# VH-VL binders against Probable transcription termination protein NusA (nusA), part 16

Target 1, 139 residues: Probable transcription termination protein NusA (nusA), of Halococcus morrhuae (Micrococcus morrhuae) (p15738)
Amino acid sequence: MRVTLSDTALRHIALFEDVTGASAVDCLVDDDRVCFLVATGEMSDAIGPDGTTVEQVEERLDKRVSLVENADTAELFVANALAPAVVHNVTISENASTVAYAEVDRADTGVAIGRDGETIETARRLAERQFDIDDIELA
Below, E stands for the ipSAE of ESMFold2; O stands for the ipSAE of OpenDDE; V2 stands for 0.75 times the mean of E and O plus 0.25 times the DockQ between their complexes.

## First folded at step 3 (VH-VL; framework fv_remtolumab_arm2)

Design s82 (from a5 with light chain W96F)
Fold by ESMFold2-Fast, scan of step 3:
Structure s82 (fold): chain C 139 residues (1-139), chain A 118 residues (1-118), chain B 107 residues (1-107)
Amino acid sequence: as target 1 above (139 residues)
Amino acid sequence: EVQLVQSGAEVKKPGSSVKVSCKASGGTFSRYAIGWVRQAPGQGLEWMGGIIPILGRADYAQKFQGRVTITADESTTTAYMELSGLTSDDTAVYYCARDYYGSGFDYWGQGTTVTVSS
Amino acid sequence: EIVLTQSPDFQSVTPKEKVTITCRASQRIGSYLHWYQQKPDQPPKLLIKYASQSISGVPSRFSGSGSGTDFTLTINGLEAEDAGTYYCHQSYSLPFTFGPGTKVDIK
């Protein structure tokens, strides 16, 4: 089920869309950073040549910006959310809770986790919001 | 092209209420927010509140909290601002204006003059 | 709430001169700062959005700059039709707020 966006998230999405020409379908707002869930197929527009477009978004928000590309399937979504880590496979287990098991290339485990767990934490939050996935486990 | 048309001028007694309408045409009504901004004679602009029709969410400046109600009717593409407990301090021109969630007010209504007199 | 202050309050200038209006926010607002022109008995008109972005149909003599707390609107080569009051507006956080305005008159 899709969740309702906060007023702050909506304002950040409007700025993002104006700067990039790309659409965002979700936005996570934290004290020091903002993450945009970019519409499928629009990631290159959001990043821009040499990362200049996403840098403009950062400058205008006065915060660090991260981007995650949306996907139509839960498996591809989880892989996208852990980018740029190489993900070999994602399996979804659905019982009392729904858990995604991501097989990340061993050399990229640190990339998938991110500094202070930022990448995996963001991936878990977005996966819950967009696909009702309760947790992501790295395999 | 987008156009916002407001209801006509009103003269009200102290203690009464006023309801101003803002009809949108052209563009997409529910995709955008409608804000209400007032201007007392010879004074500056004051944001009162706004509504995001697609979310059914209205927000108000604290100065007007409890006296102002902002609503929207998507079937008629019309936003409303109702202000109660009127005093002479509420004499002003009231504007509706459209923005895309904080992108700046790109289209404005013509304004509605509300005069509160005994 | 975020308070915006504008300088100067009033400016009387000769046509073709450069006009600079400043807007300062009480806290950092990124680029969520927009500029409006209001002529007597008319609604405001958006001139610049997100601190520096031009608006279709607005003359190129109008430009904006700044980020964070300090912002500037520049009119490079004032025309007679530019007489009016100029307001800055922040949309970084609710409640949205406007600056007190700068009145620009033609000599």
Scores: ipSAE 0.543, ipTM 0.839, lowest interface PAE 1.9, mean pLDDT 91

## First folded at step 4 (VH-VL; framework fv_remtolumab_arm2)

Design b1 (from a5 with heavy chain G50R, light chain S52D S93D W96Y; at its last look DockQ between E and O 0.93; V2 from the best seeds 0.00; counts 0 for: pae E 2.9 > 2)
Fold by OpenDDE, look of step 4:
Structure b1 (fold): chain C 139 residues (1-139), chain A 118 residues (1-118), chain B 107 residues (1-107)
Amino acid sequence: as target 1 above (139 residues)
Amino acid sequence: EVQLVQSGAEVKKPGSSVKVSCKASGGTFSRYAIGWVRQAPGQGLEWMGRIIPILGRADYAQKFQGRVTITADESTTTAYMELSGLTSDDTAVYYCARDYYGSGFDYWGQGTTVTVSS
Amino acid sequence: EIVLTQSPDFQSVTPKEKVTITCRASQRIGSYLHWYQQKPDQPPKLLIKYADQSISGVPSRFSGSGSGTDFTLTINGLEAEDAGTYYCHQSYDLPYTFGPGTKVDIK
């Protein structure tokens, strides 16, 4: 699925790529935070040694930055988006709406949700954009 | 080597229109944005607008909105800037420049002098 | 729009001296600030991007610093060939805008 990026997203992706050398295929921009969808296999480059590279991105954007690694399948994508929560399985249900059910370690439920729901919300937004997933439910 | 080559100098009457071309070579065209920046004699730089060819999206400075049209032809890797309703205030050197979505203008055309006089 | 100001407007310096040019933005723009050099009858040339990142082919005597609203271009040891006008440019938001320029002359 091709996503239409906003002008702001394009500028942030450009800066991200310049700083990290990694590619970003999507970017969610909020007032105080930015999430980059990192190309598959390039997460280590995006993070950098001890997180120093992504910190540089945060400093240059003057916003909090989160990273999600892209994936070829919806199941793996949802799992990546809920990281670092341990996801055991993801099932995609296609009915009137498409819902991803993620089996998360009980101890990691809070991690999957994230502070103020930021992780799960970001995952939902990205999943909708990238895979036409209408919702993500934790199971 | 990336090069931007612009069309030649123009002399125009007030009220007329001018269309300047910018031919890109030596690199990928659709990957970048082409911006237009003008400079009146002895003055600073003024951003007019830009186009992202691959997206077909053009953005304009409010000052020129409704009077400027920026287009691009991917098949010829050429960008165009058309400015209508010319006045003497539009006398300037017009530059096209390449920009990777806000990374700075790394390559510039040689400039096109547009003179508007009665 | 985001307004950029520069200081000074003009300075005449002796070769090998240190030159400092400041640029201030009307609002926080992170590191979306770039510097250009323009010589007479030439288009501008990109010197520094994203506040402090060097550009290939640009002499090392040119450096940039700053973030947020205040930025600085420094020329460590001005050469005669460095005479020209220097502009800051913001790409934080549309419309893109330029500073008014700082003219650097050689004594």
Scores: ipSAE 0.893, ipTM 0.949, lowest interface PAE 0.5, mean pLDDT 96
Fold by ESMFold2, look of step 4:
Structure b1 (fold): chain C 139 residues (1-139), chain A 118 residues (1-118), chain B 107 residues (1-107)
Amino acid sequence: as target 1 above (139 residues)
Amino acid sequence: EVQLVQSGAEVKKPGSSVKVSCKASGGTFSRYAIGWVRQAPGQGLEWMGRIIPILGRADYAQKFQGRVTITADESTTTAYMELSGLTSDDTAVYYCARDYYGSGFDYWGQGTTVTVSS
Amino acid sequence: EIVLTQSPDFQSVTPKEKVTITCRASQRIGSYLHWYQQKPDQPPKLLIKYADQSISGVPSRFSGSGSGTDFTLTINGLEAEDAGTYYCHQSYDLPYTFGPGTKVDIK
């Protein structure tokens, strides 16, 4: 299904694109943070030198910002959403539900989960929205 | 280049309605919101509402809820604002204006004067 | 809804001098604040978007600053053509709202 953007997401995307020059495909908005799904190949523009561009976005939104790079396949998408954790492989199981099994380097399991589970939960939300993936499990 | 052209001035009696058109040219109609802002003589700017054609969504300021209807026709790239139950307090210049999802109104129509008198 | 106030209501300024107009929001709005100039019998014109970003075709003497709740429009070196009314506008949340305006005259 085509992802439907809320009014708030559209406003934040407009600001993001104006500040960074990069395009965002999707935007998750929470009370204290925003995650942008950045168009493939545009992460450097979004981050800027030493992170200064994304820092400007954070200042203007008055919220923490995270970035995920978009991908054409579900497997690469899930790997990108768990970055910077090293992902060796992603397997999509399509039985009664669709589950992505991400083989994450053992040393990076904590990175893939993120503080308070923020990284894995963000990855799950984006994967559901973009690829109809019901869950992501770390292998 | 980008231009918003509004319909002409209207003189209306109390209790009637008015429908103002706003023809957009030189841009991508569906990608932008069209907002409606009015200004009573000698007064400031008052946001009435807007339409976002790509979302099929209209939003209204509470003061006008139930009296204003904002629509758009993508085939003619025209937005409309209809205000009902007119009183003398509705005498104002009505503007349409374009914005990219809250980035500020970068293009404005020329304004449509609506005078409500008996 | 978010209330914007402006100060001063009116100021009369000698050409070449600096004009400072403030806008205060009733809650934090990040940088979702924009400034407009309106001359008599004309539609408003966008001067500054997102608190401090310049607009193509707007003279560089116009600048903006601020974030959160307190915002400032500065005209550095007022020209006679700058006489008019200046409005702030927030797009942080619906309904969008405008400040009451600041009228600037040339002495």
Scores: ipSAE 0.454, ipTM 0.825, lowest interface PAE 2.9, mean pLDDT 91
ESMFold2 (binder alone), look of step 4: mean pLDDT 93; pTM 0.955

Design b2 (from a5 with heavy chain G50Y, light chain S52D S93D L94T W96Y; at its last look DockQ between E and O 0.97; V2 from the best seeds 0.89)
Fold by OpenDDE, look of step 4:
Structure b2 (fold): chain C 139 residues (1-139), chain A 118 residues (1-118), chain B 107 residues (1-107)
Amino acid sequence: as target 1 above (139 residues)
Amino acid sequence: EVQLVQSGAEVKKPGSSVKVSCKASGGTFSRYAIGWVRQAPGQGLEWMGYIIPILGRADYAQKFQGRVTITADESTTTAYMELSGLTSDDTAVYYCARDYYGSGFDYWGQGTTVTVSS
Amino acid sequence: EIVLTQSPDFQSVTPKEKVTITCRASQRIGSYLHWYQQKPDQPPKLLIKYADQSISGVPSRFSGSGSGTDFTLTINGLEAEDAGTYYCHQSYDTPYTFGPGTKVDIK
């Protein structure tokens, strides 16, 4: 699915790519945070040694930054989006709506949800944009 | 080498319109934004707007909304800026410039002088 | 819109001296601040992008610093060819805006 990026998202992606050398295929922009969907295989470059590279992005954007690694399959994508929570399995149910069910370690449920639900919400937003997934449920 | 070549100088009457062209060569076109910046005699730089050819969308400064139209032809790698309702206040050098989504204008056209006089 | 101001408006400098130009934004813009040099009858030339990143082909005597609202362009050892007007530019949000410019003359 092709995503239409806002001008703001494009400007953030441009800066992200300039700082990290990694590519971003999507960008979610909120008032106080930005999430970059990092091209598959380029997460290490985006993070940098001990997170120093992504910290530079945060400083230059003056916003909190989160990173999600892209994937070719919906299942792996959902797992990546819920990181660092351990996801054992992801099942995609296609009915009237498309719902991803992610089996997460019980101890990592809070991690998958994230502070104020930011992680799960970001995952849902990206999954909808990238894979037409209508919802993500933790199992 | 990336080059932006603009159309020649224009002399216009008040109330008329002017259309300036900007031909890009030596690099990719669609993946960049083409901005338009003008400079009145002895004055600073004023951003008018830009277009992202690959997306076919443009954004304009509010000052010029309804009076400026920026277009692009990917087949000819040419951007255009049309300004209507010209007054003497529009007398300026008009520049096109390439911008990779807010990374700064790294290549500029040579400028097009537009003179509006009765 | 985001308003940029510059200081000073004008300065006359002896060759080899250090030149400092400041740019202030009306709001926080992160590092979305760029610097240009313009000589008479020429288009502007990009000198620094994203506050402090050098541009290929630009002499090393040009450097930028700052983030948020306050930015600085420094010329370490002004050369005669550096005479011109320098502009800061923000690309944080549309409309893009420029500073009023700082004219640098050579004594």
Scores: ipSAE 0.917, ipTM 0.961, lowest interface PAE 0.5, mean pLDDT 96
Fold by ESMFold2, look of step 4:
Structure b2 (fold): chain C 139 residues (1-139), chain A 118 residues (1-118), chain B 107 residues (1-107)
Amino acid sequence: as target 1 above (139 residues)
Amino acid sequence: EVQLVQSGAEVKKPGSSVKVSCKASGGTFSRYAIGWVRQAPGQGLEWMGYIIPILGRADYAQKFQGRVTITADESTTTAYMELSGLTSDDTAVYYCARDYYGSGFDYWGQGTTVTVSS
Amino acid sequence: EIVLTQSPDFQSVTPKEKVTITCRASQRIGSYLHWYQQKPDQPPKLLIKYADQSISGVPSRFSGSGSGTDFTLTINGLEAEDAGTYYCHQSYDTPYTFGPGTKVDIK
């Protein structure tokens, strides 16, 4: 992978790891929010009992926080990035561009998009950074 | 044991440059940034900049932009700070210090006194 | 650039008493605030990181609190060896900055 971390991302990751004990592989920093790509198997540590640990991270950063669990394959990665939406299948198409088609449970399309499109946009950014995927489409 | 050992004191003339070395031992270069902080006589602490040696990436306080250069040599585990265009206002003790991405400077060099006089 | 101010500039304190030092940031910095002790002719020593987190080897009488713009270092039961100058430091954004220092003497 060819992920470049800004100095701000490195600082936020260090604080995240200090508070949660979990590792972050990537970090997207925006003015009002931060998204951490959490190492596989460490989401429960990052979230904490009833979400109290991630709430502490939000307080210490003074920003909203979202979490995505890392995965070894592009298909699982895309499904994880759209969680908690139920994803039935992910197909990667490689033609002129690389596009992931995520078949999301019909009841969860709104969850996969997220408020103001934040979830799907975050998923797209992480997928591009980690797997060189150009876009994600909800089937 | 983590140690940062700096080069010795220097007396410099106005307009010249100084290059201070900071030799790290005990695994400092593998996971940490090296920052440079100076302290004029009787004054407080002033951050100058840092380098992340494994990334070769440095950043500088605007006050020192254009006349400070911070470098690192991973093969010798040594960081360097070079300050050019010295004036008497640059007379200070110069410290290097270890930093894990903004978590605070947990280990410091012994300091290098630089005196700029005519 | 984020400006840090400290209060008081100087404090003379009887041993065993409580010392309180405040640091105020010119903008919100979350918990990216650290505290150092410096004794004459020595480099600073990290006491507290991320506003309130203890450092291994630092006596438990040192504690920190605060977030956002207002931070406090407390020495609960001052010892003679605690005389020195105390600095706050922010790492929220570059350039990193330090407060002007608070000198603590033993009365």
Scores: ipSAE 0.814, ipTM 0.910, lowest interface PAE 0.8, mean pLDDT 93
ESMFold2 (binder alone), look of step 4: mean pLDDT 93; pTM 0.953

Design b3 (from a5 with heavy chain A33N G50Y D59R, light chain S52D S93D W96Y; at its last look DockQ between E and O 0.94; V2 from the best seeds 0.89)
Fold by ESMFold2, look of step 4:
Structure b3 (fold): chain C 139 residues (1-139), chain A 118 residues (1-118), chain B 107 residues (1-107)
Amino acid sequence: as target 1 above (139 residues)
Amino acid sequence: EVQLVQSGAEVKKPGSSVKVSCKASGGTFSRYNIGWVRQAPGQGLEWMGYIIPILGRARYAQKFQGRVTITADESTTTAYMELSGLTSDDTAVYYCARDYYGSGFDYWGQGTTVTVSS
Amino acid sequence: EIVLTQSPDFQSVTPKEKVTITCRASQRIGSYLHWYQQKPDQPPKLLIKYADQSISGVPSRFSGSGSGTDFTLTINGLEAEDAGTYYCHQSYDLPYTFGPGTKVDIK
């Protein structure tokens, strides 16, 4: 896995690790938000009691923060990236392009898409970067 | 024990170049930025640029773009800063300093005095 | 380019008194603000990172506060060895920049 981190992403990761004690393996930086790809098993450290640790990160960055837990398989990774939406299954199709089909709970389709599509677009960006997945489709 | 040791003082003529070395010891060289900061006599601190040695990625302040080259050799844990087209305005002490991705410069070299005089 | 300003330019302070130095950024920089002390003929020394975090080996009389655009370095009980020039430094965006410095002398 080869991911290119911008200088800003590297600085935000360093601050994230300083505040949370958790490791980030990737970081997506937008004008008013940042998404950290958190090392597997370290999500609770990143979030902290009642979300207080991630709130500290937001305060210090002066940006909204979202967290995605890393995973060793593309299927689990896509499910993690759509959290907190309940994902029943993920199927990876590889033909002309690589597409992940995520079967989300019907009540959670809006959650999986997120405000202005932010969750699904973040998931797509991370999946492309980490697994060379070309798209994510909700079923 | 982290230590940054710089090459010795230099006297240069206008229009020439200078290359300053910065040898790091007692730390993981590749995990840190090595930044270059200069200070003209009686003046404040001026950031010139940095390198991330493991990535070979250098960045420069626009004021120095085109005149400065910052490099690193991981096998010798040494960073270099070369400044070309020297003028008297480049007379300064040049520092290298270690920085963990914007967390502040926690270790500094002793400084290298560069004097540009005709 | 993010401009940092400092106030005051100069302070002459009686030992044991409190010193307050302010740094203001031209835009919001979160907590990406660091403080350094420089004594004559020496390299700068990091005192505070990320606005308010202490550095091992730095006396506890030094503390930092602030976020966004307004930051403060406080020396609570100035000692003679604290004479020198103090700089703030932002690492929010490239190019990194320093404030112009605040010189602190002992009265």
Scores: ipSAE 0.856, ipTM 0.933, lowest interface PAE 0.6, mean pLDDT 93
Fold by OpenDDE, look of step 4:
Structure b3 (fold): chain C 139 residues (1-139), chain A 118 residues (1-118), chain B 107 residues (1-107)
Amino acid sequence: as target 1 above (139 residues)
Amino acid sequence: EVQLVQSGAEVKKPGSSVKVSCKASGGTFSRYNIGWVRQAPGQGLEWMGYIIPILGRARYAQKFQGRVTITADESTTTAYMELSGLTSDDTAVYYCARDYYGSGFDYWGQGTTVTVSS
Amino acid sequence: EIVLTQSPDFQSVTPKEKVTITCRASQRIGSYLHWYQQKPDQPPKLLIKYADQSISGVPSRFSGSGSGTDFTLTINGLEAEDAGTYYCHQSYDLPYTFGPGTKVDIK
């Protein structure tokens, strides 16, 4: 469950913290995008007024940036990771593998999946790293 | 006040090794990276590598791979840089410097002059 | 590796004049560009971080700008004590690299 951050991730977190004043506990780095797992309660600071703060991060990082707010429970974490899709309920099934089943508003299924599946993929990656969740299924 | 104090000047023979120390004080040692940058006489700055003490993870410039070892002792808040197989090309002032994960080197040691001569 | 170049290599400036030093990166590095001042027999001193962010204790006459590949350090009203060599530095990717330096002399 312990997250091992790459040097690149650490550099991006440092820049993120410098720009936003918010803390990031994880960072997923891809070629054209970066996702920061924002400390619980600090999402407003990370986004800033009308998104101006996160936009500054994008500009300085020269990559698209997405934000996910951390949470203490796996259920809330999955819900946060699928935002802004409305998640009504999350059930964690622990069998041979751990699967989170997220009941998403039907109208927001596309939002939960995201462009080219980026949202759901990011959610799965973070959930695996943070909560040892092997998969997230939309219900 | 944050301070980095390095060990004294070294005179070495070709083929030998040198180990320079960098004692940090006045701050949180494990929170920052310690980088090593050298400067040959009349030349510019050359990054050699850094260590993340809290992780015990070091990174090196490819030029020095296999020849440089950077370590850190959190109990003494001291970083070390060992360079082996010295040649005259390694004659330089070696600096340790504090870096918060790529935010720039905000504090520097006073430098350690290493002279390699026959 | 990311190569940094600087311009000019050297300039002699009269006190109170404006000094402009440019740094160019071989690839886009966002704002991961920092500026240092080095005086003889001293270690470098951080002047600007992340392209344009000021450092505590550094005079306000020093400022930085730029993003991507082109960066500029400006000294608005050079003082005699500003004589030295200025280096840009990138921390976007490993290995970290420095520009070749710009020597600023006082007339």
Scores: ipSAE 0.910, ipTM 0.957, lowest interface PAE 0.5, mean pLDDT 96
ESMFold2 (binder alone), look of step 4: mean pLDDT 93; pTM 0.954
ESMFold2, look of step 5: ipSAE 0.833; ipTM 0.927
ESMFold2 (binder alone), look of step 5: mean pLDDT 93; pTM 0.954
OpenDDE, look of step 5: ipSAE 0.905; ipTM 0.956

Design b4 (from a5 with heavy chain A33N G50R, light chain G30A S52D S93D L94T W96F; at its last look DockQ between E and O 0.93; V2 from the best seeds 0.00; counts 0 for: pae E 2.6 > 2)
Fold by ESMFold2, look of step 4:
Structure b4 (fold): chain C 139 residues (1-139), chain A 118 residues (1-118), chain B 107 residues (1-107)
Amino acid sequence: as target 1 above (139 residues)
Amino acid sequence: EVQLVQSGAEVKKPGSSVKVSCKASGGTFSRYNIGWVRQAPGQGLEWMGRIIPILGRADYAQKFQGRVTITADESTTTAYMELSGLTSDDTAVYYCARDYYGSGFDYWGQGTTVTVSS
Amino acid sequence: EIVLTQSPDFQSVTPKEKVTITCRASQRIASYLHWYQQKPDQPPKLLIKYADQSISGVPSRFSGSGSGTDFTLTINGLEAEDAGTYYCHQSYDTPFTFGPGTKVDIK
């Protein structure tokens, strides 16, 4: 296992898998929201027709839910975590620390950051957990 | 086919301990949690605690904290529940049951009757 | 600790009629609520998980509803074999407590 899951995360993943039929690789649990890192290729199952499946997960958890699709490379992973923002390129720089530089469409900077910074912060947390990336900078 | 088989009935004196085993077969032992639930004669179900093999952790109801120890042996796919300091109030049927991280107890052992009498 | 209460304590019901059992939690537990049936001298049997999800092999006359604090188990068209005691159970937070049970008899 790359990351250690808490009991709460495991319980939320179990419910998520039961409702959606998709698998989750990781789960970030906060007071008011949950983020699932969905197995590659399973986002459509997790979202469901017109988003109805993920809405059921939100209802059952009584929390806001966000989904990020897993990827095999750090570059693709960071791009996925900033979706639906248009990401033109991601470069990984390794010096004293590992930083992902995401070239986001100027019109999508707000989308990549998200309300109260939630999207970029979630992306940073997942990237650190899954790829040991210390930070994500928007180019 | 998942099956949970428990050790046999026990008659114990007050102040002693009892250790009940729960042998799991037909599934992946470490993938599931094993919970322990007891039922006194004519009474309802009472959750005692569980073992989470993936985390190497047991959780206990506060009522039993300090008196109960729940363990698991992966190599024999067996969970154990030991209850110490027995009194007549501990006379009950003790069940083990499995669940997938809080999804409900889908398989139950047959139950182990423990009778505590002076 | 999350306390579950059930009502009624006991029901005597004519076959083919509808049975409704309620479970109330002392705090919000989202949908982490499960229902079990227990017959005398047998272990409990899972009927409904996550408030309203059916279990393979359980008759369709059993259904669940609710979320948050108020939950309902419905038996739509009671059969003689359904006599027994019904328990709700929460897995929202440890200790994973049970309700006190509702005994259902056939008239």
Scores: ipSAE 0.491, ipTM 0.839, lowest interface PAE 2.6, mean pLDDT 92
Fold by OpenDDE, look of step 4:
Structure b4 (fold): chain C 139 residues (1-139), chain A 118 residues (1-118), chain B 107 residues (1-107)
Amino acid sequence: as target 1 above (139 residues)
Amino acid sequence: EVQLVQSGAEVKKPGSSVKVSCKASGGTFSRYNIGWVRQAPGQGLEWMGRIIPILGRADYAQKFQGRVTITADESTTTAYMELSGLTSDDTAVYYCARDYYGSGFDYWGQGTTVTVSS
Amino acid sequence: EIVLTQSPDFQSVTPKEKVTITCRASQRIASYLHWYQQKPDQPPKLLIKYADQSISGVPSRFSGSGSGTDFTLTINGLEAEDAGTYYCHQSYDTPFTFGPGTKVDIK
């Protein structure tokens, strides 16, 4: 189910890996921001002490950078993608389309959505690419 | 140890074609790109193009489009650069070099001298 | 294409002196700028990647700096073996162009 990365994404991943020492398995490239899907267990390395490492990536890419930690299950993946919002439960419904329903702490709904919807959109894009999830709904 | 070994020197007539090979060893071939860079006598470095094995495509500098073909054979871990319609302006040393997706060319072949003369 | 320029074209330097080579890009290329050293009858050698990242096996006297459009390679205390031509190279966008080179001679 792994998607084919663009050359631009691969070049950003290369830089990311060089700076952080962490691996990225996916990369979403937009005009003003980049999201890296960090290999499971390597998020601390990607962030670095007090975020200094990811800041270096931002400086070197000259773009805003967000990080999502990969996961083996769709449920955990969706929860990771909505971080730092607290996700209590994720249910995957497989009908004509596959929809993930994430039970988010009510106080964190705005966090899960993110600025201008960037967090939820990024989560949806990654979930579609990595797990063939057609949509993520907050519950 | 990573090594790139290129084919030997070529002497070509104008209008002919040349195909240079670059055998890679010591690493995972499909994980890296192979670029081709040439250098005319006494001149600087000129990027010609690259093959991206993982994407199964090659990119070329506009100057060479339609005249250059870069290919890779994963089974033999060998990259090829074929340049057609040769003129004296194509006389140069041609290098293959390994690139990990834009992180710089960290390993280079020894170069292949191509001489185009009547 | 992205055009790289270098300054100076040539310089003759006494050993142990500081050498500074600049590279300017025609557009912003973030940190996708690399430096190479080339000696006669040899392929280029990667010195610095991503503007300021050191390469294993390269002497510490070589360093890089810069971002965006302006970059600098510095040799702190030139050695006789450092004679050669230095090239900047961008991998921000294809074609991955090179600078024209800076030739460094030893006095």
Scores: ipSAE 0.914, ipTM 0.957, lowest interface PAE 0.5, mean pLDDT 96
ESMFold2 (binder alone), look of step 4: mean pLDDT 93; pTM 0.952

